# VHH binders against Phototropic-responsive NPH3 family protein NPY3 (NPY3): the designs that were tried, part 8

Target 1, 272 residues: Phototropic-responsive NPH3 family protein NPY3 (NPY3), of Arabidopsis thaliana (Mouse-ear cress) (q9fn09r205to476)
Amino acid sequence: DWWVEDLAELSIDLFKRVVSTIRRKGGVLPEVIGEALEVYAAKRIPGFMIQNDDNDDEEDVMEQRSLLETLVSMLPSEKQSVSCGFLIKLLKSSVSFECGEEERKELSRRIGEKLEEANVGDLLIRAPEGGETVYDIDIVETLIDEFVTQTEKRDELDCSDDINDSSKANVAKLIDGYLAEISRIETNLSTTKFITIAEKVSTFPRQSHDGVYRAIDMFLKQHPGITKSEKKSSSKLMDCRKLSPEACAHAVQNERLPLRVVVQILFFEQVR
Key: E = the ipSAE of ESMFold2; O = the ipSAE of OpenDDE; V2 = 0.75 times the mean of E and O plus 0.25 times the DockQ between their complexes.

## First folded at step 1 (VHH)

Design g1 (framework vhh_8k46_1)
Fold by ESMFold2-Fast, scan of step 1:
Structure g1 (fold): chain B 272 residues (1-272), chain A 123 residues (1-123)
Amino acid sequence: as target 1 above (272 residues)
Amino acid sequence: AVQLQASGGGFVQPGGSLRLSCAASGFTFSSYAMGWFRQAPGKEREFVSAISWSGGSTYYADSVKGRFTISRDNSKNTVYLQMNSLRAEDTATYYCAAEGFLYDLPYESYDYWGQGTQVTVSS
């Protein structure tokens, strides 16, 4: 739509006024409003398409915070109005600009409504400089908690177990992949944090535990200094009975795993 | 056919030492965990020690920890149990097991039990 491009040239205050007028008059789909917000964000927020922490001007940071807060306030209430990817980009920007708790809570709530649409790369959110970790793992835990809370409320009210199970399966796959990737790139990821995140999705339906095994193996490979107790605790996340034959063949040769786990896999292979 | 041949048992006095050997054939030895179990007269079979496929991890029953050492030679398809500071309560038939085992797994969970070797600790 022609007006979407033209609106992106406006100041944020004028943009808000024009969008509010369009919404009041009706006849425009929520998805078109969502598109206008995304185009505006892409043009006006430095690094929106690629997360960038190099904001040296304090005046620019304050202006960017105000702009982001205004955009979040303009998000249509309809779930389909904006993509999960766009909401996560807004969340990444809110972290970079150190926006208030209210904006991050609202974004987390909205992301939780459709977390199954996200990919692993979306969840790689950089932490502010000066922290213990390069990536903000706590924010990802918050997104999972929002998904869990909303899904539990849905389960209590609806008999649509198949739809909820599909969403849960997709989120389990997403988080298994996230844990593998964050284990590879984040050297300061603790065993406690890895287990805490994995446990939040442990009851979700899965076709196999191959993804869980991959995440555990990557964690063990990139964190060779952990104790035998930590290795045991991490390995307990995996149900050896749910591994594919290929994963079993890999695991029985894997010296990173505790011997107990290797022997369990060998035992179950022999009695299947 | 899987075959395990345990040897090296005999009579020894308390405080003495013995080295047991288990020669394996019929499977890819270097791909499997190996272990030792024992059965004393009139008692149930119990776990003694285990070693991972590479030799990088070892496990011991509390009753033998610090006295026994398990090792393996993958080039010879052999697992060993070095037994030091032997006690009368170590008197048992010692069995070699393939296909791994857990401390709390029953011995029937294993594919094959080899021929045992008798260890008698007596004055």
Scores: ipSAE 0.000, ipTM 0.090, lowest interface PAE 17.9, mean pLDDT 81

Design g2 (framework vhh_5c3l_4; at its last look DockQ between E and O 0.01; V2 from the best seeds 0.00; counts 0 for: pae E 8.1 > 2, grease 25.3 > 24.2, placed apart)
Fold by OpenDDE, look of step 2:
Order: sequence, then structure tokens, then C-alpha cells
Structure g2 (fold): chain B 272 residues (1-272), chain A 121 residues (1-121)
Amino acid sequence: as target 1 above (272 residues)
Amino acid sequence: QVQLQESGGGLVQPGGSLRLSCAASGFTFSDYAMSWVRQAPGKGLEVVSDISSGGYSTTYADSVKGRFTISRDNAKNTLYLQMNSLKPEDTAVYYCARLPWYEGIDSFDYRGPGTQVTVSS
């Protein structure tokens, strides 16, 4: 809508007032409000569409923080009002600008409701400077927790077990992919954190555990100095019975895996 | 009742050889993967070698590769461990263990009482 672009020219205060008035009068769909917010964010927040490492001065950061917090407060309550992608961009910016905890929680909650719509890149969220890791892994844990919470709520309301299972399966796949990627690029990823994240989705329905295996393999590959105990613990995340023949073939030749895991895979292949 | 009984242990000089046997009873031996594990004084259990149910696949700990050979005779319900080029570090109680059909990478559902192997000059 043409008026959405016009609104993006307004100061944040005026924008807020106008949008509030529009909402009060009614007649505008929540999705349109969401669109207006997204257009505004794209125009007014530096690096919103494409994450960059440009350091703004402190004053600029504060202004951007305030702007972002305002936008978050303006989000319509309806789930379909905004896209998962937009929410993730908001979350990434919220971390970058060090927004308040409440805003980040709200964004995490909303993303959790739509977590199956996210891709692996979406979950690569930069941590604040000075941290142990380049990426914020804890926030991903939070997103998964929110997803679980929301799923449980839906289960209580709706008897549609099938929909939830599909959603869980998709999220499991997503997290498996994330774990593989974060293992590759984050050298300071601890075994404990890896396992903790993986365990969040370990009970989710899956057609195969190939994704989990890939994640484990990548982790082990990038962490050759982990203890035998840690190696075993990470390997326990995988059900050897649920590996494809191709994954099995790879795994039995994988010297990074514990010996017992390899033997177990061989054992189950014979029984298959 | 599932039973496993090891034999063939003893005292041997470094560089010597021993052949361990494990007699299995009380279950269909050919349906189960089997393992040799050992426990040295003051140390935990260590997996030495594993063999698939049919005997077609084997694996070894790095410390024993090239020196030890696991095998089985399903007709005789017997598991074997040929130990060559023995070292003092191989001194331990050796156990025969059955691998279960269920998940458990560090678990055995049954284990024998063990046989002592001592490598000393």
C-alpha cells in the first residue's frame, strides 16, 4: 500500500501515533500493520535487511535501540500479522543494539511460534562483543524452549497431533542443521552446549537420524581435542537404528566416532 | 539363564601370546554381537575388541590393533581372543561381554566373571 511507504518517512514518535490511531479506528488488517512496521524498520534501522558490522557511535546505538524497542511494542498480537523472517531480523538487531530483555523475550516468544519457518542462517545470531562465542547460542536454546512451550499449549487446545508432529519434525531438522553449521563455524562451542541444544529436540519425531549424525560428525571433526567421555555423550544423541544405509556406510568408516557406536551400527545393519 | 565363562588367562612374558576363550550358554549365541573388555588395576573398563553376530565385522581398540584378533565359532557358542606381542600394559582382567540388541554404546547386558592376564618379566 502506498500509505505504508509514506508512513516510513515519519519520525518514530509520529509513526507510532499514526499507527495507533489507525488501529484504534479499525478497518486495517493486522498484516497491513505488520507490513508497515517491516517497511519502517527496513528504512530506519541501519543494517536491518543485511546484517553488517558497522559500529555506530554510542548515541546512535541508543537511538536505534529506542526505535527498535518501540517497533517491538507495536507488533500486532495476531500470529499471522508478521513473518518469521521479520521477527528474526528484529531479534538480531535487538541483540546488536542491546535492547531490553523484555523485548528480546517477546521476540523470542513470537519466533518460537513460527520456528519451523526459520532456516539455519536465521538462527546464526551474532553475540554481543566480548563474549566467549561469536554467535549467541543461548538464544537458540531460548527459541527452542519457546517452540516447545507453544506446542504444548496447542496440544492442550487442539487434538491435532499430526500437525504438531510435522512441526516438530521440521524443527528437529532445522536444529540438526543448525548444530552442524554452528559446530563448523563456532570454535568455542562446548560439548555441553552442543548436547544441551540437541537434547531439546531429541524426542521430536524424525524419519531418520541422518541430520543428527551429520551434526555429531561435524562437531567431532571440529573438536578433535574433546575427551572420550564427551565423544561418547555426543554420540548418544543418535539412534543408530534410524540411520539410512548411506549414513551407516559413512559412519562405520568414521574414525571420529566411538568404537562402540561403530560396532552398534554394524550390529544393527546385520539385523536389518 | 545367560552364562558367559572366560578361560585361557595366565602369566606370560612380554612378547608372549595367549588365547582367551569364552563359553556362552543360555541364549542364541549367533544372534548377538560380542565383546572383549578388560580392566587393569586402578583403571576403568576398557573395550578391547568387538565382533558382529556373524563374525563378519570386527573392531579393535587402538592399543591392541595389529596384536589382538577376535573371532567366534557360532557352532560351538565360543568367543576367542588371540593376543600376540603382549605388553605389560595389557595386564588386566579380561571379560567376555554380550552386546544387547538395544541402544547402549557403553553397555553390556551380560558379562563373564573374567580371566586374569598378567604380562611380566
Scores: ipSAE 0.026, ipTM 0.360, lowest interface PAE 4.3, mean pLDDT 88
Fold by ESMFold2-Fast, scan of step 1:
Structure g2 (fold): chain B 272 residues (1-272), chain A 121 residues (1-121)
Amino acid sequence: as target 1 above (272 residues)
Amino acid sequence: QVQLQESGGGLVQPGGSLRLSCAASGFTFSDYAMSWVRQAPGKGLEVVSDISSGGYSTTYADSVKGRFTISRDNAKNTLYLQMNSLKPEDTAVYYCARLPWYEGIDSFDYRGPGTQVTVSS
């Protein structure tokens, strides 16, 4: 809307007052409030649409922290009011501005409500300078934990199993793709961290384990220095019975895989 | 049913630029890593560049690193290769290839018919 653009010109205090007044009067959908917040964030937070860490001034960081905290507090409670992508951009900004635990926890909770809407690129959140990895993998682990906790609660309540299974399948595919991507990029990704993340979605429904195999194979290829024990532990993440014929054909000639895994695949292929 | 069709090749002067495109159809493009592979006259296939299924990680052959950029648009089912600072030794037929697994040159399962790139004065 035209007034949404005009609101982005206001100071954060005035913006909050105007949005609060609009919400109090009613007649505006939560999605429109979400749009106003996103337009405001995009205009007022440098690099919001692209993750840029250009601001090293303590005072600028404090101002941006306060602005971000205010925007998070204004998020409508309705799940459909804002996109998962917008929430992740807010999370990325909260990391850059060193926001408190409360804001990060609330954003992580909200992202966990709709993690199936995210793409792999959304999960590539830059780590602080001087760290061991380029991307912050611990944050992604937190988002997965939120999704798992929330879906377990819904499963206990016997909420639509078909919808829960679909969301779980989409998140499993997302995380398989994420693991393959970061395994290719991150030479310092530990076997323990790779396995920990993969195990969080290991029980989720999948049509095949080809995605799991691709992630494992990429990890093994880009981390050739890991021990035989680490290779064995990583390979246990996949169910050889659920590999496609194409995946089996690749795996049986894959010298990176432990011999026992190759033998298992050959056995299951033959008895299939 | 799987179809890969390259375009954008042609004759260019040394130091010039070309952008190759590959239109993919008949499969879920976003599920597959993709590669650009080339074959110079009288030589074997060389992997020029590859890109992950999501487009967030890329590799390049040493011969093209810093000059070529691979990218993809999963919404348009299209793979691209931006070629800058072209050299006569870049003259080859360029193929778009689908990678079910990343094992190098022999790992692609489908390849397009190719587009000719000629770098010559």
Scores: ipSAE 0.260, ipTM 0.642, lowest interface PAE 4.5, mean pLDDT 85
Fold by ESMFold2, look of step 2:
Structure g2 (fold): chain B 272 residues (1-272), chain A 121 residues (1-121)
Amino acid sequence: as target 1 above (272 residues)
Amino acid sequence: QVQLQESGGGLVQPGGSLRLSCAASGFTFSDYAMSWVRQAPGKGLEVVSDISSGGYSTTYADSVKGRFTISRDNAKNTLYLQMNSLKPEDTAVYYCARLPWYEGIDSFDYRGPGTQVTVSS
């Protein structure tokens, strides 16, 4: 739809008026409205494609905050109208421009509906300046909680198990990958935080537990000061029986793992 | 089957720049950490840089830190090495290497045929 590119040249007030008129007249799919918003955001929000914390102009922040809040207010309700990637870019911008709590909550809810579509890079959201960590881990917990809540509601409504299992499998892979990356990056990541996040998806289906093992091992490698009790608790996150032959071969040589875990892996290798 | 193919090498003057590329196929590229390793004339292999499977964690040898930048594009199955401020000591065959899923700098299970980089006046 070529006319959506033309709308990106308008001021935000004119853009809002035109889009509102188009929606009232009907005949335009919500997906097209979503495209118009996406094109507008890409053109008019500085750094929208890649989150940027280097913004020190108070006047500019206020203008961009207002622009962003207006765009969020115009999002169509239909799940398929906007992509998860677009929603996450809006969330990243909302952190950078310090948008209101209600906009962030709505974005988090919408992202939770589609979390299986995200990749690990999407979840690397810069923390507000002055924070203890480089990346905001609490916001990712919120996204996972939104997904879990909505999945539990769908399970109560007796929705198709095959679709829910596919979504859960994708999210499990996503979160395993996220934990591995954030463990490498954040030396301040606590054992409690790592385990809390991992447990949210611990019962989700997985092709194998290789991803869980990778996340655990990265955490152990990058946090050498943790206690033996913490190592034990972290290692319980994986089921040794679900490791691939490649992962088992790696794990039996891994001095970071508790001896009990290595012995269990060797035992199960003999059985299969 | 695993295939890694480097390109972008050549002759460059000291202080110059080159960008190496590595096209990957035959495996799920985004699942693997990747590395650039080099072999200077008459020397053993030296690990130049590593990058995590997601591309968000990188490590560099001290000799190249600040001058080289490793990156990857998982959508295009391509690994890159941007080399700036090149020195004659950087002359080597540069290899793209795959690391077993998470491992860092000292281990790889596949590498490409390499591309020659020559820094000479």
Scores: ipSAE 0.013, ipTM 0.461, lowest interface PAE 8.1, mean pLDDT 84
ESMFold2 (binder alone), look of step 2: mean pLDDT 86; pTM 0.874

Design g3 (framework vhh_enristomig)
Fold by ESMFold2-Fast, scan of step 1:
Formats: C-alpha cells, sequence, structure tokens
Structure g3 (fold): chain B 272 residues (1-272), chain A 120 residues (1-120)
C-alpha cells in the first residue's frame, strides 16, 4: 500500500499508536498490517534483511531490543498475516539483541505454524558469542518441535492428509538441507545433535532419501574425527532402498561411508 | 572459465562404433563426476552414463553392455566408447560436469554437444 512506507518513518511509539488506531477502526486486512510491520522492521533495524552480526554499542542494542519487542507485540494473531521468512528474521534479531524468552517463545510458536515456507538460509541463525558453535542449532531444534506440535494438533482436527503430508515433506526437505549446510560450516556439531534433529523428521513423507544421504555425507566429510560407532549411527538415518540411482552411484564410491552401508547399497541396486 | 568441448561425433552404420571425447578446462577435472547425456530429435534430454572422481561408473539401461565411459585425469578428458550402435542412438551427445558433492551444488557445467547419426 501507498501509506506503508510513510509509516516506516515514524518513531516506534507513533508507529504503534497509528497501527493500533487503524486496527481499531477496521477496514484493513491483517496482511496489510503484517506488511507495515515488515517494512518498518526493514527500515529501522540495521541489517534486518541481511542479518549481519555486528557488535553495536550497548545503547543501540537496548534501543533495538525495545523496538523489536514492540513489533513482536504488534503481530496480528492471524496465521496468514505475516510470512515465515519475516518471523524468522524477527527471531534472528531477537537472538542478536538478546531479547527475553517470552518473545522468542512466541516467535518460535508462530514459525512452527508455517515452517514449510522457510528456506535453509532462514535457519542459519547466529549464536551468541562464547558458545561452542557459530550458529544456534538448539533454536532450530525448537522450531522443529513447534512444527511437530502444531502438526499433531492439525492431525487431531482431521485436517486434509494431503495438505499435512505436503507440509511434512517440505519440512523434511528443509531440515535435510539445513543439516547438510550446518554440517559443512560447523566443525563442532556433535553426532548426538545431528542425529537428534534428523530423527525429528525421519517419519515424514519423502520421495527419496537423497537429501538424508547428502546431509550424512557432509557431516562425515567435515567431521573426520568421529568414531566408527558414530559413523554407523549417522548412516542408519538413511534408508538405502529409497536412494535414487544417481545417489547410489555416488554412495558406492564414497570412501567416507562405512563399508557395510556400501555393501547394502550394492545389494539393493542388484534387486532393482 | 569452465569449458567442456565434445568431439568425435559423426555418421555410422548400425552395428558400428564411435568414440566420443570431452575436453575440460577451467576447473579441477579430477574432483568432478562427469556424465554423458543425449537428446534425440523431438525428444527430451536423456542421461546416458556417469563416471565419478573415484572411477565408479553407472549406465542407463538402454546402453549397458554397449557403451563404456572412461576418464583420463592427466589429460582432463572424458570418453564414451560406443559399440553395437542402433538407429535409436541417434542424438546430440552432451558432456556435463558435476562436483562430487553435487547435492551441495545448484547446477552442472554443460558442453555444446556433438552429433551422432546412425543410418543404414
Amino acid sequence: as target 1 above (272 residues)
Amino acid sequence: EVQLLESGGGEVQPGGSLRLSCAASGFTFSDYAISWYRQAPGKQREWVSTIYSGGYTNYAESVKGRFTISRDNAKNTLYLQMSSLRAEDTAVYYCAAIYPEWFGKDYDYWGQGTLVTVKP
């Protein structure tokens, strides 16, 4: 809308009052309010669209924290009012500005309602300084848990199985991709954490396990110090019967895989 | 810049043989899995064969036992030895390179193709 960019020039207090007045008067869709919030955040929060990790001074951090908390409080309750990508950008900002648990919990819940809309880049959320990993893997696990919880509620309500299966398939693809990327960039990612996250989506429908295989291969490649037992446990995540011919061809030459897995793939390739 | 240049195509009679070559430059050839694809007149592109960096090979069912893929990493060259050629093998043959972690890449590098015509 024409007025949305004009509102982004207001202070947060004035912005909140104007948006509250517009909502009280009615005649504006929740999606338009969502657009106004996104445009405001993009203009007022440094690095919001690109999510750069910068060490702003403490005064800037406090101001940005208050602004972010206010924007979160203004989110319309309607699921379709804001995109998953916008919610994740707010979540990334909440981590950077060290916002409270309440704001993070609400954002995680909302993201869980539509996690299938996210892409892998959305899930690369930087951890606070001083942790073992550069990216916050625990927060992604929380988002998956929220998705599972919301999906179980939808299943209880007899929502269309086709729609739920499609959402689950998209989230499985998202998490397979996320695990591959995080394995590539995080040398301190533990085998336990990798397996825990992968298992949360293991029952979701998939056309193939190529994505699972890719994630495992990237983990093995970037974590050469893991034990034979850890390699075996990680490899059990994939179903060799569900690998494409192309993935099978890649896997049988893959020196990083346990020999028993290569033998299983060769056996199943013969049956095909 | 990455380049793949196919050669060796031509006209041959049924039952004949041809050897296709693909010369690669601009990337570390030995790190890549390299494939042959073909496109017959009026049809969609069809995968023919792949050879991985470690030397493992795979073939489309229609060419198994008749075609042999090989590579020479010292010469940055891929080969496709074609025997017992049939009219149905008539197509433009393309060389394509994929990184060994192809799952982590969005696209393949492609050559311009070389025409193989099998006519009685």
Scores: ipSAE 0.013, ipTM 0.152, lowest interface PAE 8.6, mean pLDDT 81

## First folded at step 2 (VHH)

Design v1 (from e6 with N31D A50D; framework vhh_8k46_1; at its last look DockQ between E and O 0.70; V2 from the best seeds 0.00; counts 0 for: pae E 7.5 > 2, grease 24.8 > 24.2)
Fold by ESMFold2, look of step 2:
Structure v1 (fold): chain B 272 residues (1-272), chain A 122 residues (1-122)
Amino acid sequence: as target 1 above (272 residues)
Amino acid sequence: AVQLQASGGGFVQPGGSLRLSCAASGFTFSDYDMGWFRQAPGKEREFVSDISGSGYSTYYADSVKGRFTISRDNSKNTVYLQMNSLRAEDTATYYCAAQWGYESTLYDYQYWGQGTQVTVSS
């Protein structure tokens, strides 16, 4: 472990040379290479632990962009070599330093492989300045698309369904939580974008639809001016039969919901 | 049975600090937003701070911004309120509360603790 900290003192050119030599010789697990990259990034990339856009020196940005692109190029291909949290921090930095599309696409692909490991806070990625939203919602949509694409590929290869179902359940919970939080903090979230994201994971297994209900309710609370049609479309995202008793009790008193939805909840609870 | 047990109150001189804790049981803690409210004698209960189930989103009343910090530890089913730079007007009974369904007002919180007294006085 001591050599990992010592390597972080090197210039990027020397670091790359040393790590490349270690990898060519073999005998070091990919996880250790990943750790070396993470320690280096934490020490050498300004603000790696927090995202910001305060850099205004174009040469400093270009230098940091080059450093970041070099680190991404050095990532071991093995899935277990790096954590999802580290990959997301690299992605956040790549937005801040305006890395090329190829690096961001590779990071997104790798994050998609491990998306079930993320938490809601990881997905709250600031958008570039000048966009309509404070948070980059499109990048999260891309991560979900990568996950969906890769799970469909694994299904076609007859991989273990139990592993895929557990992964999908975790991602469904993650995305339900993300939609609730982004609805609270992003005033420019459109109904179309909310529904589009929710529908990508709508068929995933869930223990209950309480998370979906909480996301819908937060969206309705923060967007009181939406049309009756939009309220109906958003409310159709949840299966009322899959609400817990706690969620049902809350929902039947919730004046933000369409009356039809409240009646349906009461009906299903009565016949349960 | 749902229980919210607030503790950590006490007597503090102006400028001092206290850390309140609220231990929760009887529900899935991470599914609930947690809030702190306070009530001085003869006054209405008022919002102080809340924190989302994930712990990422926090909100503070203007009167406490920069002085109070809310946090939670979902592994211990506990929410905390770190109170710094305390003033006489912070004297109140502090209540923790849990909500399902994202309301920050008194009316929409479903479960309430018994409160812990904070007294700021020389």
Scores: ipSAE 0.040, ipTM 0.531, lowest interface PAE 7.5, mean pLDDT 84
Fold by OpenDDE, look of step 2:
Structure v1 (fold): chain B 272 residues (1-272), chain A 122 residues (1-122)
Amino acid sequence: as target 1 above (272 residues)
Amino acid sequence: AVQLQASGGGFVQPGGSLRLSCAASGFTFSDYDMGWFRQAPGKEREFVSDISGSGYSTYYADSVKGRFTISRDNSKNTVYLQMNSLRAEDTATYYCAAQWGYESTLYDYQYWGQGTQVTVSS
């Protein structure tokens, strides 16, 4: 829509006023409002489309923070009014600009509702400087929690079990991929955090546990000093019976795995 | 059967560029990290670069950092190595390899392709 681009030229205060007026009058779809917000964000927020670390001026950061918080407050309530990608960009920026907790919570809630639409890159959210990790892992935990909460609510409303299972399966795959990637990137990822995140999706329906196995293996590679107990606990996240032949072939030669797991895999492979 | 077919090698002058490709088949491509190795005459095979299965993380040897870029297209089962600012010391046979997971040692890679020759000379 032509007017969406024009609105992006306005100051945030005027933009808010105009959008509010439009919404009050009615006749404009929530999706169009969402589009207007996204276009505005892309134009007015530095590094919104492509993350950069050039925010060195505190005053500028405060202004950007305020801008983001305003945009978050303007989000339509309808689930389909904005894309998951836009929400994720908002969340990433909100972390970068140290927006208020309430705004981050709201974004997390909304992303949680659409978590199956996210990719692994979407979940790589940079933490503020000075932290133990480059990426904010806790926020991913929050997103999963929100997803679970929303799924439970849908179940209560008698939504089709099939849709929920599909969604869970997709999220499981997503998180498996994320865990593998974050294990590769973050050498300081704690065993407890890894297991905690993995456990949140461990009961989700999956056709294959190859993803979780890969995550486990990656984690073990990066943590050669973990205890036997921790290794055992991590390995319990996967069902050996649900590994593909390809994964099995790799796993039986994997010296990082507990011997009992290797033996189990060998056993199940023989009975196939 | 697993196959890794590398291509794109050739002769180039110092400062020039080449792009290597490696087409993979016979395994679930996206589940494997892909790596490039090289072996110069009289030297041991050495790690050059690798990329995660998802394509979101990459690693480079210090000798090629800032000059080489690894990428992958999982829809095409292909990994690429863009080599810029090539030097004489980059002359080697380059190999594509696949592994289940991280740690870029020679012995961690389960599958290896045939080498493609890169020669940097004036």
Scores: ipSAE 0.316, ipTM 0.702, lowest interface PAE 2.2, mean pLDDT 90
ESMFold2 (binder alone), look of step 2: mean pLDDT 82; pTM 0.823

Design v2 (from g2 with A33D; framework vhh_5c3l_4; at its last look DockQ between E and O 0.23; V2 from the best seeds 0.00; counts 0 for: pae E 9.5 > 2)
Fold by ESMFold2, look of step 2:
Structure v2 (fold): chain B 272 residues (1-272), chain A 121 residues (1-121)
Amino acid sequence: as target 1 above (272 residues)
Amino acid sequence: QVQLQESGGGLVQPGGSLRLSCAASGFTFSDYDMSWVRQAPGKGLEVVSDISSGGYSTTYADSVKGRFTISRDNAKNTLYLQMNSLKPEDTAVYYCARLPWYEGIDSFDYRGPGTQVTVSS
């Protein structure tokens, strides 16, 4: 909308008052309010479009923290009003500017409601400097946990079975893709962390387990020194019966897999 | 039963923009690297851009670098190409293509029927 760029020039206090007035009049869709917030954030929060850990000025951090907390408080509750990508950028900024635990928990909850809308790139969040890993994997675990919690609540209400199964399938695809990508680019990804994340979505519906296989294979390729026990634990994540013929053909020649898995694939291919 | 369907092509003046979309079905989209390829009249196929399965890594032909942006939405099984600052030389049929499983970043195994992009006055 035309007025969103004009509003982004205002101080945060005036912006809040104007937006609140617009909401009270009631003639503006939540999506427009979400757009206004997104444009404001992009203009006024340093590094909002890309994660930046360069926030060592205590006074600047405090000012940006207050601004960010105000924007989070203004988020419309309607799911369609803001994108999952925007919410994830807000979460990244909230960590950088050391926002309170309450704001970060609320953002995580909102992202969990819409996790099926995220893409793998949204989840490739850089960790703060000095960490063991380049990418923040724990934050992704938190988002998955929120999704699981929200989905279990909806299942209990028995109101959205078809939507829940679709959401679970989409999130399973997302997390399989995330694990494949993070395995390629994060050399310090532990076997325990890989398995922990994979297990959170292991029972979700999938058209096939090709994505799970691809993630496992990428992890094994990047971690050639893992123990036989770790290989066994990783391989249990996939159901060999659910592999496509293409995946089976690749897997039976794959020396990174435990022999038992290869034998299982050959057995099920003969029955098929 | 791999299916790829492009849309968003059309006639545009030089300097204009178009956004192409490709709906994918019949395979696990998030497992595959994807590509946009184009074929100008009477010419061979040119790889325009590639994107990794997760969307983090992209490559571009020199002729489109800085003007085109490839992206994907794995939750919606959709591949995109944003084309800005279009030139008459960009006139072609644009194809969405799937790269082979685990190998074949230098070739594709399936493509859609294509969408025509024409840049002319």
Scores: ipSAE 0.007, ipTM 0.246, lowest interface PAE 9.5, mean pLDDT 83
Fold by OpenDDE, look of step 2:
Structure v2 (fold): chain B 272 residues (1-272), chain A 121 residues (1-121)
Amino acid sequence: as target 1 above (272 residues)
Amino acid sequence: QVQLQESGGGLVQPGGSLRLSCAASGFTFSDYDMSWVRQAPGKGLEVVSDISSGGYSTTYADSVKGRFTISRDNAKNTLYLQMNSLKPEDTAVYYCARLPWYEGIDSFDYRGPGTQVTVSS
C-alpha cells in the first residue's frame, strides 16, 4: 500500500499517533498494520535488515532502543499480523540495543508461537558484548519454552493432536540443526547448556534421530575434553532405534561415542 | 538415487574468477555437510573447502584462503564455490562431495563427475 511507505517518513511519535488513529477508526487489517511496522523498522532502524556491527554512539543507541520499544508496543495482537522473520529481526535488534526485558519477553512469546517457521540462522542471535559467548544461547531456550507453553495452551483448546505433532516435529528438526551449528561455531558452548537445550525437544515426535546424532557428534568433536559422564549424558539424547541405516553405519565407527551406545546401535541393527 | 552434478568450470586467465555450482538430488541436501575437492594432474585429491549443513560454518585449505568462498542454497539444493584471483596452481578437476554423518573419516560417500578448471595465460 502506497500509504505505508509514506508513513515510514514520519517521526516515531507521529507514526505512532497515525497508526493508533487508523486502528481506532477500524477498517485496516492487522496484517497491513504489521506491514507498516516492518517497513518503518527497515527504514528507520540501522542494520535492521542486515546485521551490521557498527558501533553507534551511546546516544544513538538510546534513540534506537526507544524506537524499537515503541514499535514492539505497536505490534498487533493477532498472530498472523506479522511474520516470524520480522519478529526475529526485532528480537535481534532488541538484544543489540539492549531493550527492556519486557519487550524481549514479548517478542520471545510471539516468536515462540511461530517457532516452526524459523530457520537455524534466525536462532543465531548475537549476545551482548562482554559475554562468555558470541551468541545468546539462553534466548533460544526461552523461545523453545515459549513454544512449549503455547503448544500446551492449544492442546487445552482441543486443537488436533496431529497439527501439534507436526509443529513439534518441525521445531525438533530446527533445534537439532541449531545445536549442530552452534556446537561448531560457538567454542564456549557448555555441555550443560547443550544438553539443556536438547532436552527441551527430546520428547518431540521425530521420524528420525539422525539430526540429533549429528548435533551430538558435532558437539563431541568440538569438546574433546568433556568427561565420560558428560559424554554419556549427551549421547542419551538420541534414540538409537530411530537412526537411519546410514547413520547407524557411521555411528558404530564413531570413536567419540561411548562404547555402550555403539553396542546398543549394533544390537538394534541386528534385530531389524 | 544420490546425484551430484558440478558446473561452471572452464578456461580462465590468471587473476580471473569462476563460480562453480553443484546441483544435488536424491537426498535431503540440507542435512549434509558438503565439500569441494580438487584433483590436479598427477596429484591426489585435495580438499578445497567444507561447509556445514546449515551453511554457517566453513573451512578452507590454506592454499585457497582469502580467494575462494564456499556457500550453499538449501532451498535450491545447490552448492557453490566462488573462486577469485585464480592461479595456475588452481588448475584441476573440481568435485562436489557429500560428507558423511561424522568427520572421522577423510572420505566422501558421494562425489560428482567433476568440472575442469584451467588457469592459463
Scores: ipSAE 0.017, ipTM 0.440, lowest interface PAE 5.7, mean pLDDT 88
ESMFold2 (binder alone), look of step 2: mean pLDDT 85; pTM 0.863

